VH-VL binders against Mediator of RNA polymerase II transcription subunit 18 (MED18). Designs and how they scored, part 28

Target 1, 219 residues: Mediator of RNA polymerase II transcription subunit 18 (MED18), of Arabidopsis thaliana (Mouse-ear cress) (q9sjz6)
Amino acid sequence: MSMECVVQGIIETQHVEALEILLQGLCGVQRERLRVHELCLRSGPNLGVVSSEVRLLCDLDQPEPTWTVKHVGGAMRGAGADQISVLVRNMIESKVSKNALRMFYALGYKLDHELLKVGFAFHFQRTAHISVSVSSVNKMPKVHAIDEAVPVTPGMQIVDVTAPATSENYSEVAAAVSSFCEFLAPLVHLSKPSISTGVVPTAAAAAASLMSDGGGTTL
Key: E = the ipSAE of ESMFold2; O = the ipSAE of OpenDDE; V2 = 0.75 times the mean of E and O plus 0.25 times the DockQ between their complexes.

## First folded at step 10 (VH-VL; framework fv_roconkibart)

Design p7 (from p1 with heavy chain D99E; at its last look DockQ between E and O 0.48; V2 from the best seeds 0.62)
Fold by OpenDDE, look of step 10:
Structure p7 (fold): chain C 219 residues (1-219), chain A 119 residues (1-119), chain B 112 residues (1-112)
Amino acid sequence: as target 1 above (219 residues)
Amino acid sequence: QVQLVQSGAEVKKPGASVKVSCKASGYTFKSYAMNWMRQAPGQGLEWMGWINTNTGKPKYADKFQGRVTFTLDTSISTAYMELSRLRSDDTAVYYCAREDFWSGYFDYWGQGTLVTVSS
Amino acid sequence: DVVMTQSPLSLPVTLGQPASISCRSSQSLVYSDGNTYLHWYLQKPGQSPQLLIYLVSNRDSGVPDRFSGSGSGTDFTLKISRVEAEDVGVYYCMQSTHVPYTFGQGTKLEIK
């Protein structure tokens, strides 16, 4: 089964340069530009299954925009998540046509929210394939109005650390991600997404909540 | 088919230890946590804790903390529950049950192991 | 710890008649993912417990449709539309939203 390990944090914009320098040193690879239009789709109530969502992602930094569909499944819980500082969830991704959105609408999916992520990313291979992205989260005042995108959390950026995993190696991958995050700890606190750090939710979760519920959560 | 086969009945003296085994078959052992419950005669079910079969990390109910130990032999898809410093009120049928890492319920149970503690 | 309270504890039923068991939790069983991890088990005489209903209202494989689960938050119900002889046993609700996992006291269903 295809999975991914994920941790997330927030960083003030003023510290992003320092983080970039740190990441450059740690990862040993060049920074990549990140501009991603993300559509979060929800299906009707699923009976007897863990909640899942479909995300359509368009990489806008490509000469020809390419779309990727990600099916994000539920996260491990209980014994599966206990004493693990990294979120492990089911995830399947595939490249799709630009008309994929119509297909999903036809299947009964609805747009929950959309966002534009702008920033940079590092991709490197060690014990695991680790991707680190630092991005601002932006909302569109009008549907698909990318050019009119405005920051959801001005002055703050989201740090995402992800790594693909399987049912067989997720523990090792999670450990690798956790170990890597220790190096970033001086600049950014990384934790499981959608889980409160004891003070505030993650910026991404908050942003998503704001976009989905029309501003019900105070940042 | 999925099976959880537990070790046979045990008779122990107070103060002794008992180790119950639960051998799993018919599924990927490391893909499901193993939970342990017990049931005193004529009483209800009591959760003792779980062990993550992938990471080997256990969690114990407070009542049994310091007295129970969950272990694994992944090479033979077997989980173990050892209870020490046995008392008469530890007399019960002990069950292992699997739980996937997502669902939070026990879909398959062992047949149970009767542990009798008597002087 | 979350206290699970079942009622009744004893349930004598005539064959073919409906049965209903209540389970209440001392706190909400809604998890952060939005799911409610309340489950029902049946322990037939001399047997191990077996899963009947998971996540409030989902029947496990092989469970007859005469069984149904419902509820939300802290109040849950297991219903049997038409009790059959094979339904005799002790029914347990269990929550796994909170650690430690906790069971109700059990409801003993018997045929009158």
Scores: ipSAE 0.704, ipTM 0.868, lowest interface PAE 0.6, mean pLDDT 92
Fold by ESMFold2, look of step 10:
Structure p7 (fold): chain C 219 residues (1-219), chain A 119 residues (1-119), chain B 112 residues (1-112)
Amino acid sequence: as target 1 above (219 residues)
Amino acid sequence: QVQLVQSGAEVKKPGASVKVSCKASGYTFKSYAMNWMRQAPGQGLEWMGWINTNTGKPKYADKFQGRVTFTLDTSISTAYMELSRLRSDDTAVYYCAREDFWSGYFDYWGQGTLVTVSS
Amino acid sequence: DVVMTQSPLSLPVTLGQPASISCRSSQSLVYSDGNTYLHWYLQKPGQSPQLLIYLVSNRDSGVPDRFSGSGSGTDFTLKISRVEAEDVGVYYCMQSTHVPYTFGQGTKLEIK
């Protein structure tokens, strides 16, 4: 089973340029443009006792859009998470065709919400392969109406740091992510994303959750 | 195939210490936490704490804090529990048990090690 | 600490008859992720405990389907539909939602 280490934070839009410059200096690689349509699907009552979440991601920054399915499993807790400063969770990704949405509907999944993420990312390797993205999160007033998307939290952007891991090396990957995040601390506070009990957060709830976790909230 | 084999029974005097070993086989040692429990004669089970085999970091139940030490030798897939300043009420069977990093259940247990502390 | 209370503590049963064991916790065992970390173990005479049921209702590999678990929140039940001679021993519930992990007192199942 594949896993990932995750931390998140928020930053004011006026400071994004400074963060981009810092990331360029730290990584030494070309930034990538980020434009992704995310469709969050939830299972109906016939797919199990507890709802599950699947995300379909359409990369719009390519000549022809490509699709990926991402199944996010449970997060480590107890002994596994003890004294670990990042979220560690099971995660499976696979390439899919444009027809994946229809297939998940046939399996009993329902569209919970959708987002458009616009910004940039850096992908680089040290002891671990680390991905950093900085993006505005936008909602669509009508289903799939990407051209009408509006910011969920104007003036704020989300910073995501992720790295793939295995059950054998996750503590080393977590340490690499934590060490990297320390270099960003002057501009952004990065911490474990929170998990709602029995529910999947909306885009606005996700941003509010990060602000309440001791990250972007001040005063 | 998965096995946890513990060291043999021990007889100790009050004030001494004991070190129990738990050798794992049949799985990737660093992918599961190791827990320690004890069971006094005729009594139920009591959780003593865990050690994360990936990080090497232990956590102890408050009752044992300051008296118990969990260690690892990952080169031989072995966990150790040392209990110091033994008293007669530490007489018990001590168990190691494997825990996955998500669900907190113990799917494999060692055979147990009787530690007797007399007088 | 979460107190786990089992009932009954002694359970004599006739072979082939059903058995039911109750386990109550002093706090909710529902974790922030929506899961309930309540597990059942059997300790046969002279042996170490072995896992029977994890996460309230899931049987471990090789556990006969005559064993079933149910419950929610603070109230949980282990049922054996038809007791066999090999089922003799002490049954423990355990919670791992909260640290420290805690066990029930045990229920000794005996054949009449």
Scores: ipSAE 0.632, ipTM 0.817, lowest interface PAE 1.4, mean pLDDT 87
ESMFold2 (binder alone), look of step 10: mean pLDDT 95; pTM 0.963

Design p8 (from p1 with heavy chain K57Y; at its last look DockQ between E and O 0.49; V2 from the best seeds 0.66)
Fold by ESMFold2, look of step 10:
Structure p8 (fold): chain C 219 residues (1-219), chain A 119 residues (1-119), chain B 112 residues (1-112)
Amino acid sequence: as target 1 above (219 residues)
Amino acid sequence: QVQLVQSGAEVKKPGASVKVSCKASGYTFKSYAMNWMRQAPGQGLEWMGWINTNTGYPKYADKFQGRVTFTLDTSISTAYMELSRLRSDDTAVYYCARDDFWSGYFDYWGQGTLVTVSS
Amino acid sequence: DVVMTQSPLSLPVTLGQPASISCRSSQSLVYSDGNTYLHWYLQKPGQSPQLLIYLVSNRDSGVPDRFSGSGSGTDFTLKISRVEAEDVGVYYCMQSTHVPYTFGQGTKLEIK
């Protein structure tokens, strides 16, 4: 089964350029522009008693928009998670056509929320294949109104670090991600999702960012 | 087919130590944690702890902390449990059982190793 | 530590009749992910334990559908709709929501 290691953090917009320069030095010149419309779908009653989450991603930075579906499963617990500083979870990803939204609706999924992420990404190839994205997260006041998107947390941006893993190699991947995070520590603190971040934004900005990710920073 | 084969029965004196092996076959050893349980004669089951076969990190139930050590030899897909300073109430059948990294249930068990500590 | 209490501890049953085993925990077994990590094992005479039911109600592969599990929170039940001779042994519930993992005392099922 396919898995991923995940950490995230928050950075003030005024420090994003410094982080980009640092990442460019670590990665070379392979900065990618990031403009992604994310549709978060949740299962309805007809798919069982427990809801599940599917993310449908539309890459808007292509001449022809491309679509990806990600099914994000449960996080490791017990022996698997013991003494591991990153989140390890099941993740299934595949390319799909633009008809995927209709298909999930027919299966009983409902739109929970949607976001527009705008920023940049870098890819490192060390012990593991590490992807870093730095983006403003924007919400739409109306369904699919991308042109009207407004920042969820003005003045803050989200830093996501992910790396693919398998049940056989995940400890090596987790160690690589943890080691990589140390290079970014001057500018951003990265931790398991649903934990308070090390860059301390204003209380309002921190609360908004963490609440939009499904967890809140203690105020 | 998945199989866990343990080392043979042992008879020990109080104060000695014992090392039980558990050799895995039929699956990817590093994709499942190994757990150790024991069962005293005529009694129920007791969890002793786990070892994560991917990281090598053990965790011990508090009752056994300081007396038990879990180790691995991943090149031969084998887990070991060593219990030191044996007492007569350590007489039991010792089991290994695998556990995936999510669910925390034991789908395959070793055949058990009887350790007898002469009072 | 979470205490797991089974009842009855001894269960004589007439062949072909239903059987029911209760398991109660001293704490909720619902984990933060919404799952309940409560499992059932059968130890047949002279054998090691074998998995029957995982996550409250899911039968392991090869387990007959006359076995069913149910319950929530702290109260759980294993039912056998029609006991057969090969069902003889000791049944254990186990929780893995909390560390340390703990087992019930066992229920010995015998044919009358």
Scores: ipSAE 0.628, ipTM 0.830, lowest interface PAE 1.3, mean pLDDT 86
Fold by OpenDDE, look of step 11:
Structure p8 (fold): chain C 219 residues (1-219), chain A 119 residues (1-119), chain B 112 residues (1-112)
Amino acid sequence: as target 1 above (219 residues)
Amino acid sequence: QVQLVQSGAEVKKPGASVKVSCKASGYTFKSYAMNWMRQAPGQGLEWMGWINTNTGYPKYADKFQGRVTFTLDTSISTAYMELSRLRSDDTAVYYCARDDFWSGYFDYWGQGTLVTVSS
Amino acid sequence: DVVMTQSPLSLPVTLGQPASISCRSSQSLVYSDGNTYLHWYLQKPGQSPQLLIYLVSNRDSGVPDRFSGSGSGTDFTLKISRVEAEDVGVYYCMQSTHVPYTFGQGTKLEIK
């Protein structure tokens, strides 16, 4: 079973450079530019099924933008979450055609929110494959109006730490992520994303939720 | 086929300890938490706690805290429940059951282990 | 701890007749993910409990369609449309929304 470990945090824009330097030192590789158009889709009520969301992501820095679909499942709970400082959830990722959105609409999915994430990412290959993204979260005043995107949280950026895992090794991966977070602790507090709307949102999603609901979710 | 096979019945004296085993087969052992319940004669079910088969982290119901210990032998896909300082009211059938960390229900149960505590 | 209260505790039923069991929780069983982790088990005489219904209304594999679960928040019901001889046993509701997990007292279904 395909899973991922996730922690998230926020950092003030003024401290982002320091974080970048730290990450550069830890990773030993150059940062990657991040410009991602993200569509978060929600299915109708799924009785008896763990809440999940579909995310469509387009890397805008590619010559030919390609879409990736991420099926993000619910977080482990109970024994799967107790005493674990990292969120573990199901996640399946695949490349999809540019018409994927239409397909999902046809399947009954609805657009929950749309985001533009702009920033950078680092990839660490050690005990686990850890990805760290630092990005501003932007909303579009109109659907797909990427050029008109405005910051959701001015002066703040979202830090996402993710690592792929399986049902067999998620504890090891989680430990690796937790250990990694300790290195970043002086600059950014990383924690489990909050669960508020039946899905485990990313920090960006949480920000989007704040926009829609007027608050209530801790980033 | 998923199976949870528990150890045989035990007879113990008050103050003694009992260790019940639960051997899992037919699935990936580390992918499911193991829960322990007990049922006194003619009574209902009582949750004792769980152990994460991947991390090894146990959670005990407060009632049993300090008296029960969950352990694992992952090499043989076996979970253990040890209850110490046994009392007569510990006489019960003890069950292991798995949950998948998501669903929060027990889809497979062991056959139960009768533990009798008598002077 | 969440107290689960079942009613009735004894349920004599004539074969072919419907049966209904109520389960109430002392607090809401809706988890932050929106799911309600209320489940039903049947323990047949001399056997281990077996899962019947999970997450309020989903039948486990192999469970006949005569079984149905419903409810929300704090009030839940298990229904058997037509009781059969094989349905004899003790039914338990269980919540796993809150730790510790807790069971109802059990409802003993017997054939009249």
Scores: ipSAE 0.811, ipTM 0.906, lowest interface PAE 0.6, mean pLDDT 92
ESMFold2 (binder alone), look of step 10: mean pLDDT 94; pTM 0.957
OpenDDE, look of step 10: ipSAE 0.805; ipTM 0.903
ESMFold2, look of step 11: ipSAE 0.625; ipTM 0.828
ESMFold2 (binder alone), look of step 11: mean pLDDT 94; pTM 0.959

## First folded at step 11 (VH-VL; framework fv_roconkibart)

Design q1 (from p8 with light chain Y101W; at its last look DockQ between E and O 0.48; V2 from the best seeds 0.63)
Fold by ESMFold2, look of step 11:
Structure q1 (fold): chain C 219 residues (1-219), chain A 119 residues (1-119), chain B 112 residues (1-112)
Amino acid sequence: as target 1 above (219 residues)
Amino acid sequence: QVQLVQSGAEVKKPGASVKVSCKASGYTFKSYAMNWMRQAPGQGLEWMGWINTNTGYPKYADKFQGRVTFTLDTSISTAYMELSRLRSDDTAVYYCARDDFWSGYFDYWGQGTLVTVSS
Amino acid sequence: DVVMTQSPLSLPVTLGQPASISCRSSQSLVYSDGNTYLHWYLQKPGQSPQLLIYLVSNRDSGVPDRFSGSGSGTDFTLKISRVEAEDVGVYYCMQSTHVPWTFGQGTKLEIK
C-alpha cells in the first residue's frame, strides 16, 4: 500500500494573492485552476474489520467532469509518527468512472460529508513530488447542490500540501515537505491534520477540525 | 524469510553495561520499527521502548530513561540495546521484536538474550 | 500506565476441551482512529513469544482457526475451541494504544 505525507493550514483570503505569487516563484510552474466536488464516504459495519475513508473527487474544471477515487487508510502511529512533523498515511488514488459513487454505495459505504473546493494548485518536483492547493471550502445546503454552495469559513482558505511516499523513503519525503513549508512562513502555518475519530463528522465538524489544528496569524 | 538473530548470553557484574545486538534479515529493515522487551525469570514481559529504523529516533519507557540506549547500524540491518549501571534485578531475557509503523503488534521476535547480573 | 489484568493466571485444561482467557485493561483501548490495539501472544516453553491474534480478533498467518479473539473497550477474551498438546505455554495480552505499551501478567495453560 502507497502512502502520502500531508500538512494543512489556513490563510486569510486577503493574503491568498501574496501566497499565490510566492508559490509561483518557488515552484516555477503554471498555476492550475481547482474546482472539485469532494464526496467523503466511510465504510459501514458490513465492510469488515477496519474503517476506512474513501474520497470521490469530481474535477469540475474540465470540459467533461472526471472522477478520481482516493482510498485513505490509517495514519502512522507509534514509532513511525514519533518526532515526525507531517501526517503519514496509507493512500491509493486512481481514476474512476462516474458510476463509482453508485458502486461504493452498493458495497456498503455511506456518505459522511461533501464539499466543493475552489481555488488553485501547484504540482512540482524537487526531492519529492509536492502538490500544494489553496482553496475555499464550501458546503452545499442540499445534497449535491453545487450551485448553491456557501463558504464553510468565510474569509479563510485552506492550504493543503501533500506528497506521495513509501515505507522506505517516507522520512525523506516528510523532510522535503517540512522544508517546503518553511518557505511559506510567514504567510501560512502548516501542521498535521487531525486524525479521523471513526465517527461520522459533518461538513462543519470537518472544517472546525482544520481550524482547531491550524490558525495562522496574518502579518 | 523474516529473521531476527540476537547476540549470545552475557554475565555481568553490578554497575557494568551490556550491549545486545539484533540482526534482521528477510525484509526491508527501514520499513519496520524495532522494539525491545525483557522478561525476568518467572516474570512477564516488559516493553522497554522502540527505535524508528527509518529516522533513527528512539523512545524509551520512563522506567529505563537515562539507563538504556537504542542504536542502529542500517548498513548491516542491525539494532542494538545498551543498558548501563546494571543491577541484579536487570537479570532477564532481552528480546527484540519488529512492528509495522501502524499497528503496534510484534509479528517476529528475536530468540532472546539472557543477561545475568550477579556478583 | 495502562494495567492489563489476565484471568485466570493458571489454566489447567483437559486435552480436546475448550479454554477461555480473559484480559481487562484499566483504560479503554480504543484509539482516536477507532481501532482497538489489543493483541495476544503465546510463549511456548523455552521459546520466544509468538503472535496469535492482532487487533482483537485477527489471527496471524498460520494460527489455527481454533483460536479466536473477541472483546471491546476494556474487556477481551481469547478462546481455544479444542485444546491440543501444542497449545501449552503462557498466553499474554498486550495493548499498544497507550505509551508505554504494556502486557498482561500471563496465563499458563497446562494439560491436566
Scores: ipSAE 0.575, ipTM 0.799, lowest interface PAE 1.5, mean pLDDT 87
Fold by OpenDDE, look of step 11:
Structure q1 (fold): chain C 219 residues (1-219), chain A 119 residues (1-119), chain B 112 residues (1-112)
Amino acid sequence: as target 1 above (219 residues)
Amino acid sequence: QVQLVQSGAEVKKPGASVKVSCKASGYTFKSYAMNWMRQAPGQGLEWMGWINTNTGYPKYADKFQGRVTFTLDTSISTAYMELSRLRSDDTAVYYCARDDFWSGYFDYWGQGTLVTVSS
Amino acid sequence: DVVMTQSPLSLPVTLGQPASISCRSSQSLVYSDGNTYLHWYLQKPGQSPQLLIYLVSNRDSGVPDRFSGSGSGTDFTLKISRVEAEDVGVYYCMQSTHVPWTFGQGTKLEIK
């Protein structure tokens, strides 16, 4: 089963450059530009299935924008979450045609919220393949009005750390992610998404709360 | 076919310890958590805790904290429950059961192990 | 701890008649993901418990359609449309929303 380990945090815009420098040093690779149009879709009641969401992502930096579908499953619970500092969830990703949205609508999915993420990303190999993205989250006043996007959380950016995993190796991957997060700790606090720390909210959680018809969707 | 096979019945004296095994087969052992329950004679089910078969991290119900230990031998897909400082009221059938880390329901159970504590 | 309260505790039923078991939780069983982690088990005489219903209303594999689960929040019901002899045993509701996991007291279904 395809999974991913995830942690998320927020960083003030003024500290983003410092984080970039740190990441550059840690990863030893050049950053990638990030400009992603994201559609979060919801389906009707999921009988007998853990809650999941479908995300359509378009990389706007490509000469011909390409769409990717991410099926985001629910997070592990109980024994799968206890004493683990990283969120583990099901994730399936695939490239799709530009008509994918229409297909999902035909299947009964509805648009929950739309956002534009702008920033940069690092991809590197440690014990696991780790991806780090630093991005501003922007909302569109009108559907698909990308050019009119405005920040959801001005002055703040979201830091996402993800790594692919399987049902068999997620503990090792989680450990790798946790270890990696320790290096970033001086600049950004990273934690499980959708979990309130009481002290450090996530911009993604805030954005989701503000933009989604339902509460609790993690960006 | 998924199976959980537990060790045989045990008779112990008060103050002793008992270790029950639960051998899993027919599925990927590390992909499911192992839970332990017990049932006193004529009584209901009581959850004792779980162990993550991947990380090895246990969680114990408060009632058993400090007296129960969950362990694993992943090489043989076996989980163990050790209960120490046994009392007469520990007399029960002990069950192992798996959950998929998501739902928390137990779709497969062991056959149970009767532990009798008597003077 | 979440207290699970079943009623009735004893349920004598005539063969072919319907049966209903109630389970109430002391707290809402709706998790942050929107799911309700309430499950039902049947323990037949001399056997291990077996999963009957998961997530309030989903029948496990092999469970006859005469069994149905319903409810929300703190109130849940297991129904048997037509009780058969093989349905004899003790039924347990269980919540896995809040740690520690907790069971109801059990409802003993017997044939009159």
Scores: ipSAE 0.781, ipTM 0.889, lowest interface PAE 0.6, mean pLDDT 92
ESMFold2 (binder alone), look of step 11: mean pLDDT 95; pTM 0.960

